# Designs tried in a protein design chat: VH-VL binders against Protein archease. Part 1

Scores and structures below are computed, not measured.

Target 1, 141 residues: Protein archease, of Thermoplasma acidophilum (q9hkc1)
Amino acid sequence: MDSDDNRTLSYEVVDHESDIGVIVYGKTYEELFSNAVYAMADLIVDVSRLKENRKMHEVITGKTPEDIMVNLLSRVLFYLDTYYILYYRITSKYSDGELDAYFYGSEIPEGIEYRNVIKAVTYSDLAVKPEEGYAKIIFDL
Positions, changes and structure headers below are counted from each chain's first letter, unless a header gives other numbers; antibody chains are not in Kabat numbers.
F, E and O are the ipSAE of ESMFold2-Fast, ESMFold2 and OpenDDE, as the mean of both directions, binder to target and target to binder. V2 is 0.75 times the mean of E and O plus 0.25 times the DockQ between their complexes.
Where letters were taken out, [cut] stands.
Atom coordinates printed by the task and the answers are left out, and those that the model quotes come from them; centres of patches stay.

## First folded at step 9 (VH-VL; from t21 with heavy chain S54T D55E P108G, light chain D92E)

Design b4
Fold by ESMFold2, fold request of step 11:
Structure b4 (fold): chain C 141 residues (1-141), chain A 122 residues (1-122), chain B 107 residues (1-107)
Amino acid sequence: as target 1 above (141 residues)
Amino acid sequence: QVQLQQWGAGLLKPSETLSLTCAVYGGSFRGYYWNWIRQPPGKGLEWIGEISHTESTYSNPSLKSRVTLSLDTSKNQFSLKLRSVTAADTAVYYCAREDLKTTVTYTGFDYWGQGTLVTVSS
Amino acid sequence: EIVLTQSPATLSLSPGERATLSCRASQSIYSYLAWYQQKPGQAPRLLIYDASNRATGIPARFSGSGSGTDFTLTISSLEPEDFAVYYCQQEENWPYTFGQGTNLEIK
């Protein structure tokens, strides 16, 4: 895991042709999922400018950790698109096939500048490898 | 239906640690926040803090340095410790449930414990 | 920190009358306001959540309204059991805060 400061984020931006991606670092599934949520949210807006006044709970399922990652991040995009709430932090417990997660976020403030418009989470180069200390996710813009 | 039952010592000396436990009967521990609220005699209500089963916590800044929230999910119990008490901490302490029905609504505190009067001698 | 100011501090009315209790927030809390009733020696009881939704088992004579900074609890026709202290509470942001209460007492 390579981090430039002592913030909770641990991600690097990677370019992938016409899209954008991230590599996130962590030694556990929980860390990788948490850092991926933060990274995707920070690609959409400057998360440091958001409140943390919205919370919810969901169990995210999937046959593989990669499926759970796609489903998790797609849920965050769903709430942004449907309710204008950006969840940018989670706490969770991972077990095989399930991620039991509490989500924290904010309604998007009027007038906030968007960094990117992310259309979808893709399976391109998707990897969730806590044994190797990283996850990689590519987003469609 | 859901019931919250709380217990702990009701008489303390200054500088001691207040310790209260709340047990949840008839309901799920998952998907809720578990809160502590206090009420000094004859006065209003003050929120102390909350905890989830994933150990996410928030506490009132006025008390944060003295508050520890914890839980035991196997027993459906959660606890409050308040260190270094003074007479100003004399209050009825309540545990309460906060339901997360939807992502856009908060439901208030729908179930409360019976209350525990904690008196700190002067 | 969001301050909730309730008025009046004391409201003296008779059974059968209509009660109107006010809660004002120091900043917008959207609809994230709850109302509670508390009788002596008892825990608070949730009446209204999300500004206007009655909690389970609460009689139809209780209604809530308002948004933003100004909120109202109305009891359309007071019953003897309605004389109690009423608190509003916001859940927009931590720390959660309560109003100072309105004592609804029998005249």
Scores: ipSAE 0.032, ipTM 0.693, lowest interface PAE 7.6, mean pLDDT 88
Fold by OpenDDE, look of step 9:
Structure b4 (fold): chain C 141 residues (1-141), chain A 122 residues (1-122), chain B 107 residues (1-107)
Amino acid sequence: as target 1 above (141 residues)
Amino acid sequence: QVQLQQWGAGLLKPSETLSLTCAVYGGSFRGYYWNWIRQPPGKGLEWIGEISHTESTYSNPSLKSRVTLSLDTSKNQFSLKLRSVTAADTAVYYCAREDLKTTVTYTGFDYWGQGTLVTVSS
Amino acid sequence: EIVLTQSPATLSLSPGERATLSCRASQSIYSYLAWYQQKPGQAPRLLIYDASNRATGIPARFSGSGSGTDFTLTISSLEPEDFAVYYCQQEENWPYTFGQGTNLEIK
């Protein structure tokens, strides 16, 4: 965990047909993106069982905040699938369709059970609305 | 190419606060971690801490309670403050860049400041 | 924290000879190991990153090898300017740590 960030995050799980979704809360784009990354990661594995030891940087681009959200979370899945590293925390700056993001996470230790296998991030009922204080994301299982 | 230039007071009394600044030339803060490392005279190297463009920080637990890292994007500078110094804090202090563009692979500290000797004496 | 132990503490060799420096980690650090060269009055210079990759501008005579806990820096044929202190450094976990250094001196 970051030396300057000890916040506890809560999210809501929502059912969507045969898929799974989350509602996260926040007043800024950065907060919503960060909380979404955490929520998705926690759907995959209990992130409280992980010890942060990996970091990376990537600039996420998109035409809309919703595009940014999909691209951001898709990148997290990419790194999990490709490098077996689950990034579950980000710090970022968002401006004009660009998210400057620093990712933090770890490998998944042996003995930790997967909660869900997420195949993709979808646009179904996707919403990123800091003015209303929430984001909603549906994942394909 | 990237160049780091650092400065700050080199002589302190015990209990004072060390303050050093590193200016980055020829590059962006984005995509890198900006670090401080120190080296006591005639000894090895100790990592102090890192800060990102988003001001996310990690600090060495041995110094965490006394260390503050900061970034000033308007000046293209990042800074170190170390509170309550003692003679044990006497060292050459370096700022350094860690390249994170390789993503999963770490590239070490590829650019360093020239170093600043800080002596703590009564 | 992860402890890096370098050996030997001092290595005395002549120009043209082969130098072999060791770095051992207290636990596996995979390939997240860097090597630095430091000359008196100067900042460390990055030689090798990710255990075996030469940094930009580093001569071919420098090579790194190893994974897990045992790592080696090799200088195939020493040049006069290669006599210095060499440090290994791990990036497996915070806090990042350095070895205590190997002093490569001229015989």
Scores: ipSAE 0.802, ipTM 0.919, lowest interface PAE 0.6, mean pLDDT 94
Fold by OpenDDE, fold request of step 11:
Structure b4 (fold): chain C 141 residues (1-141), chain A 122 residues (1-122), chain B 107 residues (1-107)
Amino acid sequence: as target 1 above (141 residues)
Amino acid sequence: QVQLQQWGAGLLKPSETLSLTCAVYGGSFRGYYWNWIRQPPGKGLEWIGEISHTESTYSNPSLKSRVTLSLDTSKNQFSLKLRSVTAADTAVYYCAREDLKTTVTYTGFDYWGQGTLVTVSS
Amino acid sequence: EIVLTQSPATLSLSPGERATLSCRASQSIYSYLAWYQQKPGQAPRLLIYDASNRATGIPARFSGSGSGTDFTLTISSLEPEDFAVYYCQQEENWPYTFGQGTNLEIK
């Protein structure tokens, strides 16, 4: 990461039947959303081997924080599948069911190995709990 | 239409800190990146850095250690500080908006401030 | 950083003539290139973005083309107000960089 944002990101991988999940930690919605994006992207490829050169902005909406999470991560997958850009870092402001999000990422260079192919973000055991300091997301492989 | 109006001290001594502010009229910070660019007299353009509504920043590595970008949403202003100036920092400084409304497509710097000449002289 | 090299340094033409300005990148920047016009004492004005899209309010006589490393700004028929300095700018990677400029002067 070459931006002026030096946040430390961490996550745990959890198995879920034939699928894969992550537990991310954070004290705010913004932290949880950011860490979730990072974790999902890192499940796809080693993001430490990527160099940021793409950015975009979207407002993500949902009735619940969980809806926001699914929609946010689904958008990341959409851009990967459609534009071949993996966004693995976001900054955002969350308020009243609206996430003002700025995405950062890059194309995946040739020679970078894919770790997982994620088909979809699921609602299975989905939780976004800043008051408890974590979020859990399960992905369909 | 959107207008950018900038101001700050135009004359500095070496080692002082350059401080410029840009006010945005007729638009919101959200959905754009806000940039600073400078141009030494009779020379080309150098990108200094950008800041988003979420206060995420990128700065030119050549200036990164001396640059601080900030945003004040309550005043609808964003600012540049450049520390430890030398004669090499003499330039016209511009604030500019970068449009991201096209989502994935970069649209360049579409609105500019009027520029501020900053002269560093002992 | 990505280096943009513009040519020619100076272009002398008359009103009504066709102007062709070049910008070469040190590496591929796909279509992530913008063109600006700057007149003395004024801020640059965006002309073209994403290599070939005219910005709002820009006359049709301005057009951009190219991809990868070689880009061209064309003014089909010069108007008196078109004589100025033109810069290209890459959007491929931070730091964003500009070409050194082409001075389009009246012959």
Scores: ipSAE 0.873, ipTM 0.939, lowest interface PAE 0.5, mean pLDDT 95
Fold by ESMFold2, fold request of step 11:
Structure b4 (fold): chain C 141 residues (1-141), chain A 122 residues (1-122), chain B 107 residues (1-107)
Amino acid sequence: as target 1 above (141 residues)
Amino acid sequence: QVQLQQWGAGLLKPSETLSLTCAVYGGSFRGYYWNWIRQPPGKGLEWIGEISHTESTYSNPSLKSRVTLSLDTSKNQFSLKLRSVTAADTAVYYCAREDLKTTVTYTGFDYWGQGTLVTVSS
Amino acid sequence: EIVLTQSPATLSLSPGERATLSCRASQSIYSYLAWYQQKPGQAPRLLIYDASNRATGIPARFSGSGSGTDFTLTISSLEPEDFAVYYCQQEENWPYTFGQGTNLEIK
């Protein structure tokens, strides 16, 4: 049993004024968080061009699943901005108030083209609804 | 103080499955990667693979088709199975802890089990 | 995979002398290198992580340096308990790999 970067999950890009958003699909909180991390990373660069040679562990806390989503994705952006490491895959366990997550990613290669420059994760239209099978996130470009 | 204690059968015949278990005492199981490393007698060290408590795994490509890593978080234990062994799999097998929580700083393998000699007969 | 080459294969010195052990990587591993000591019949013991940080409880006579492809472990004044085999190990990328070892033996 190995992990790999062969993803078949679906996400859908949605337009939101001058910003960009995604709808991700999943039946559990863990699936929705994982798919959101991947989707945001793939909006930033072509993830298929990245290695998976960086890893870390963090516990992400928040009062609601929506708070955890914002904190999670904002943490990914923090590492990108500060260390030039893009984490694009997680495995995790969700319990009320926390997401215990292992992150996987890559240092950004010199010369890679950015698809988008995402400044922030917003609360606009934010939804994390495993019971309805989706999450929706809007990013500030 | 964290301690790792390992056990499993030490003598196998070719084609059998190697099975080892490592128990973790005196520390958290969460927030670490749990590794297996082997050392053939008189030779260097070879990394076998790692597992996190969320069941993320990586394995050495040279062994990947034969390796299964598993864990039981309720018992603070993790296990190695290596299928279809040959004499080339004779080695001392070690379990080890790797800490990468929240930091980009690399920590190496800071705690090791005592080692288990596994001999595969001819 | 990343190959680590250690030199010398054997280093013969006396207590009180300074030991310098080298590890060279086949490609850049940045600072993602650790050093271990192993005595016969024992598991390896972590000495240095992230190229230059001493692990908990490791005496100040052990120091590590280097980055990229060239790394050094230095023991400033050898004690009798320091005669052992030393390994370097990288965690820049899977599979993680070890050097072949340097045997530090008493002259």
Scores: ipSAE 0.122, ipTM 0.732, lowest interface PAE 6.4, mean pLDDT 89
Fold by OpenDDE, fold request of step 11:
Structure b4 (fold): chain C 141 residues (1-141), chain A 122 residues (1-122), chain B 107 residues (1-107)
Amino acid sequence: as target 1 above (141 residues)
Amino acid sequence: QVQLQQWGAGLLKPSETLSLTCAVYGGSFRGYYWNWIRQPPGKGLEWIGEISHTESTYSNPSLKSRVTLSLDTSKNQFSLKLRSVTAADTAVYYCAREDLKTTVTYTGFDYWGQGTLVTVSS
Amino acid sequence: EIVLTQSPATLSLSPGERATLSCRASQSIYSYLAWYQQKPGQAPRLLIYDASNRATGIPARFSGSGSGTDFTLTISSLEPEDFAVYYCQQEENWPYTFGQGTNLEIK
């Protein structure tokens, strides 16, 4: 969390065959996207052990909210794999198939153990439903 | 070309609230961070805080409890409020844009307002 | 917070001479360092970002170098308009911080 936000985020882990999933909660698309990023990151490493020192801006596009979710989370994985920076917090505005997103995160310090290795974000049982107050994402391990 | 223009009251009494506004011309809020920096007379620069288009904020811990940053997209303006001012808050205050082009590099504060002298005196 | 220490505090030189300004960080800041020029009564002007990249419109005589904890701003041949105060600034971590400045004055 940043210096001005002390909110605690939570998620539920879901078993899905040989893969792993999360259920996150929120009343808006922005909340769901934000919580999903947090949940995925926390599946990778204990996010509570990280301290924000990196920020980034990117516009994520997609035809559907589900597409946006997949693209968003895939971008997080991309930056982790490419730049070794884990973005685990985002703020965003969603409209007209675009997510204006600001990313916050950090490098993973030495000594921090990886919980999971996520290979990809999948469309399996993917749901982004702010009207119902949740999103479900399955990750390929 | 991007231009920042700022305004606000320049004379305050102790315990009052400093209020400054910065208007952005020739550019969008999106993709940048919007900052406030101050400079006491004859001294160096102190970063106050930043705000994004999504209204996410970081502020200097030294001022955090007294600082409120806000953004008004309809007016293309962002503002600073500093509560409970003392003589120590006397400074020239600047608004500035921070450009972030990549995930691994930062571009500093590339555009600045003209500055506003705020004097706190009883 | 990360502390930036600039040296020297004051540098007295003549036009045409080479100026070398130093900025040291209390911890590694990689390349997340910017340099600014400030003239009396004016806002700072960005000179260098990411330690070594000249900002738009900045003359070639200005150059930045360094990484980690030690950084240098060089003005290859001073022009009369270059006499001012120079600040370094780190963007490695919040809060962002500035050096105390180097005053480049005419000899």
Scores: ipSAE 0.871, ipTM 0.938, lowest interface PAE 0.5, mean pLDDT 95

Design b4
Fold by ESMFold2, fold request of step 11:
Structure b4 (fold): chain C 141 residues (1-141), chain A 122 residues (1-122), chain B 107 residues (1-107)
Amino acid sequence: as target 1 above (141 residues)
Amino acid sequence: QVQLQQWGAGLLKPSETLSLTCAVYGGSFRGYYWNWIRQPPGKGLEWIGEISHTESTYSNPSLKSRVTLSLDTSKNQFSLKLRSVTAADTAVYYCAREDLKTTVTYTGFDYWGQGTLVTVSS
Amino acid sequence: EIVLTQSPATLSLSPGERATLSCRASQSIYSYLAWYQQKPGQAPRLLIYDASNRATGIPARFSGSGSGTDFTLTISSLEPEDFAVYYCQQEENWPYTFGQGTNLEIK
């Protein structure tokens, strides 16, 4: 996309007993939230197969960055479960208590192969640590 | 009541840079996409591009190499620059607001600036 | 890019008559279509969004319908102020595109 401020996305899958988790890397809250959205979406389907033809804006609130992460990722799951739209990329501004986010994604094509069915975002081992360069999130399958 | 007011130079020479600014009054800058659309005299409408308050931008591929979109959130203003203009860039230029609902529904461009005629002469 | 083709190019009618304007997309755009009215010297005015929802302040005589590739704007009983050019526009895919317009003129 022209004039896009997007960066190289990367994540590491972490085994967690009967569930799945990710570690994402970034030096700012915005980077960690963006990389977490991408990572969760890519765990659900092969994001490289999707077009970017849906967008929306929401302000995600929370008392802590960890609360915001859960609320953010839960919102992405809500749109997937309700409207069959997977938002896999965000641009945002973080400030105390809120994440002002623009979401980009796609309707899920008929017949696409799901990699995983994620039921929920959990607080298990949840960490959002830009000073340490990472965030860790565990998903309930 | 939301109002968009636009300004910029209306007469340019070939190869100059078109520069237009749009100010937003009576409403929030946040939660919208800010668009530029143009209309050559007697012709239809062409979308130029959009920018969000987080500085995400998209531009029409036909114009991409010459377009720069920017904004100043402290002044509730956003701007269009179009480099290396020719007579083909003569048009009325409009700024417009695109509302983003929490739903996935497209909402169109609900508020428009008054339009600025830009004429490229020799 | 998605091409929108409007028909007819010109529609000549009298006040009180019903107007039916067509917009056809070159590929499915689901319901992501808007309609605008434009009078000479003025910016376009949003009438309909998401194929069938009236924008704020738009009279009930304006209605939109359709999905996929075929869309219709209907004006149930024309008022003198309704004679203008009408454009459809899609937001399904980049770049956003407009139809070429239908000129609704007074007979």
Scores: ipSAE 0.038, ipTM 0.697, lowest interface PAE 7.4, mean pLDDT 88

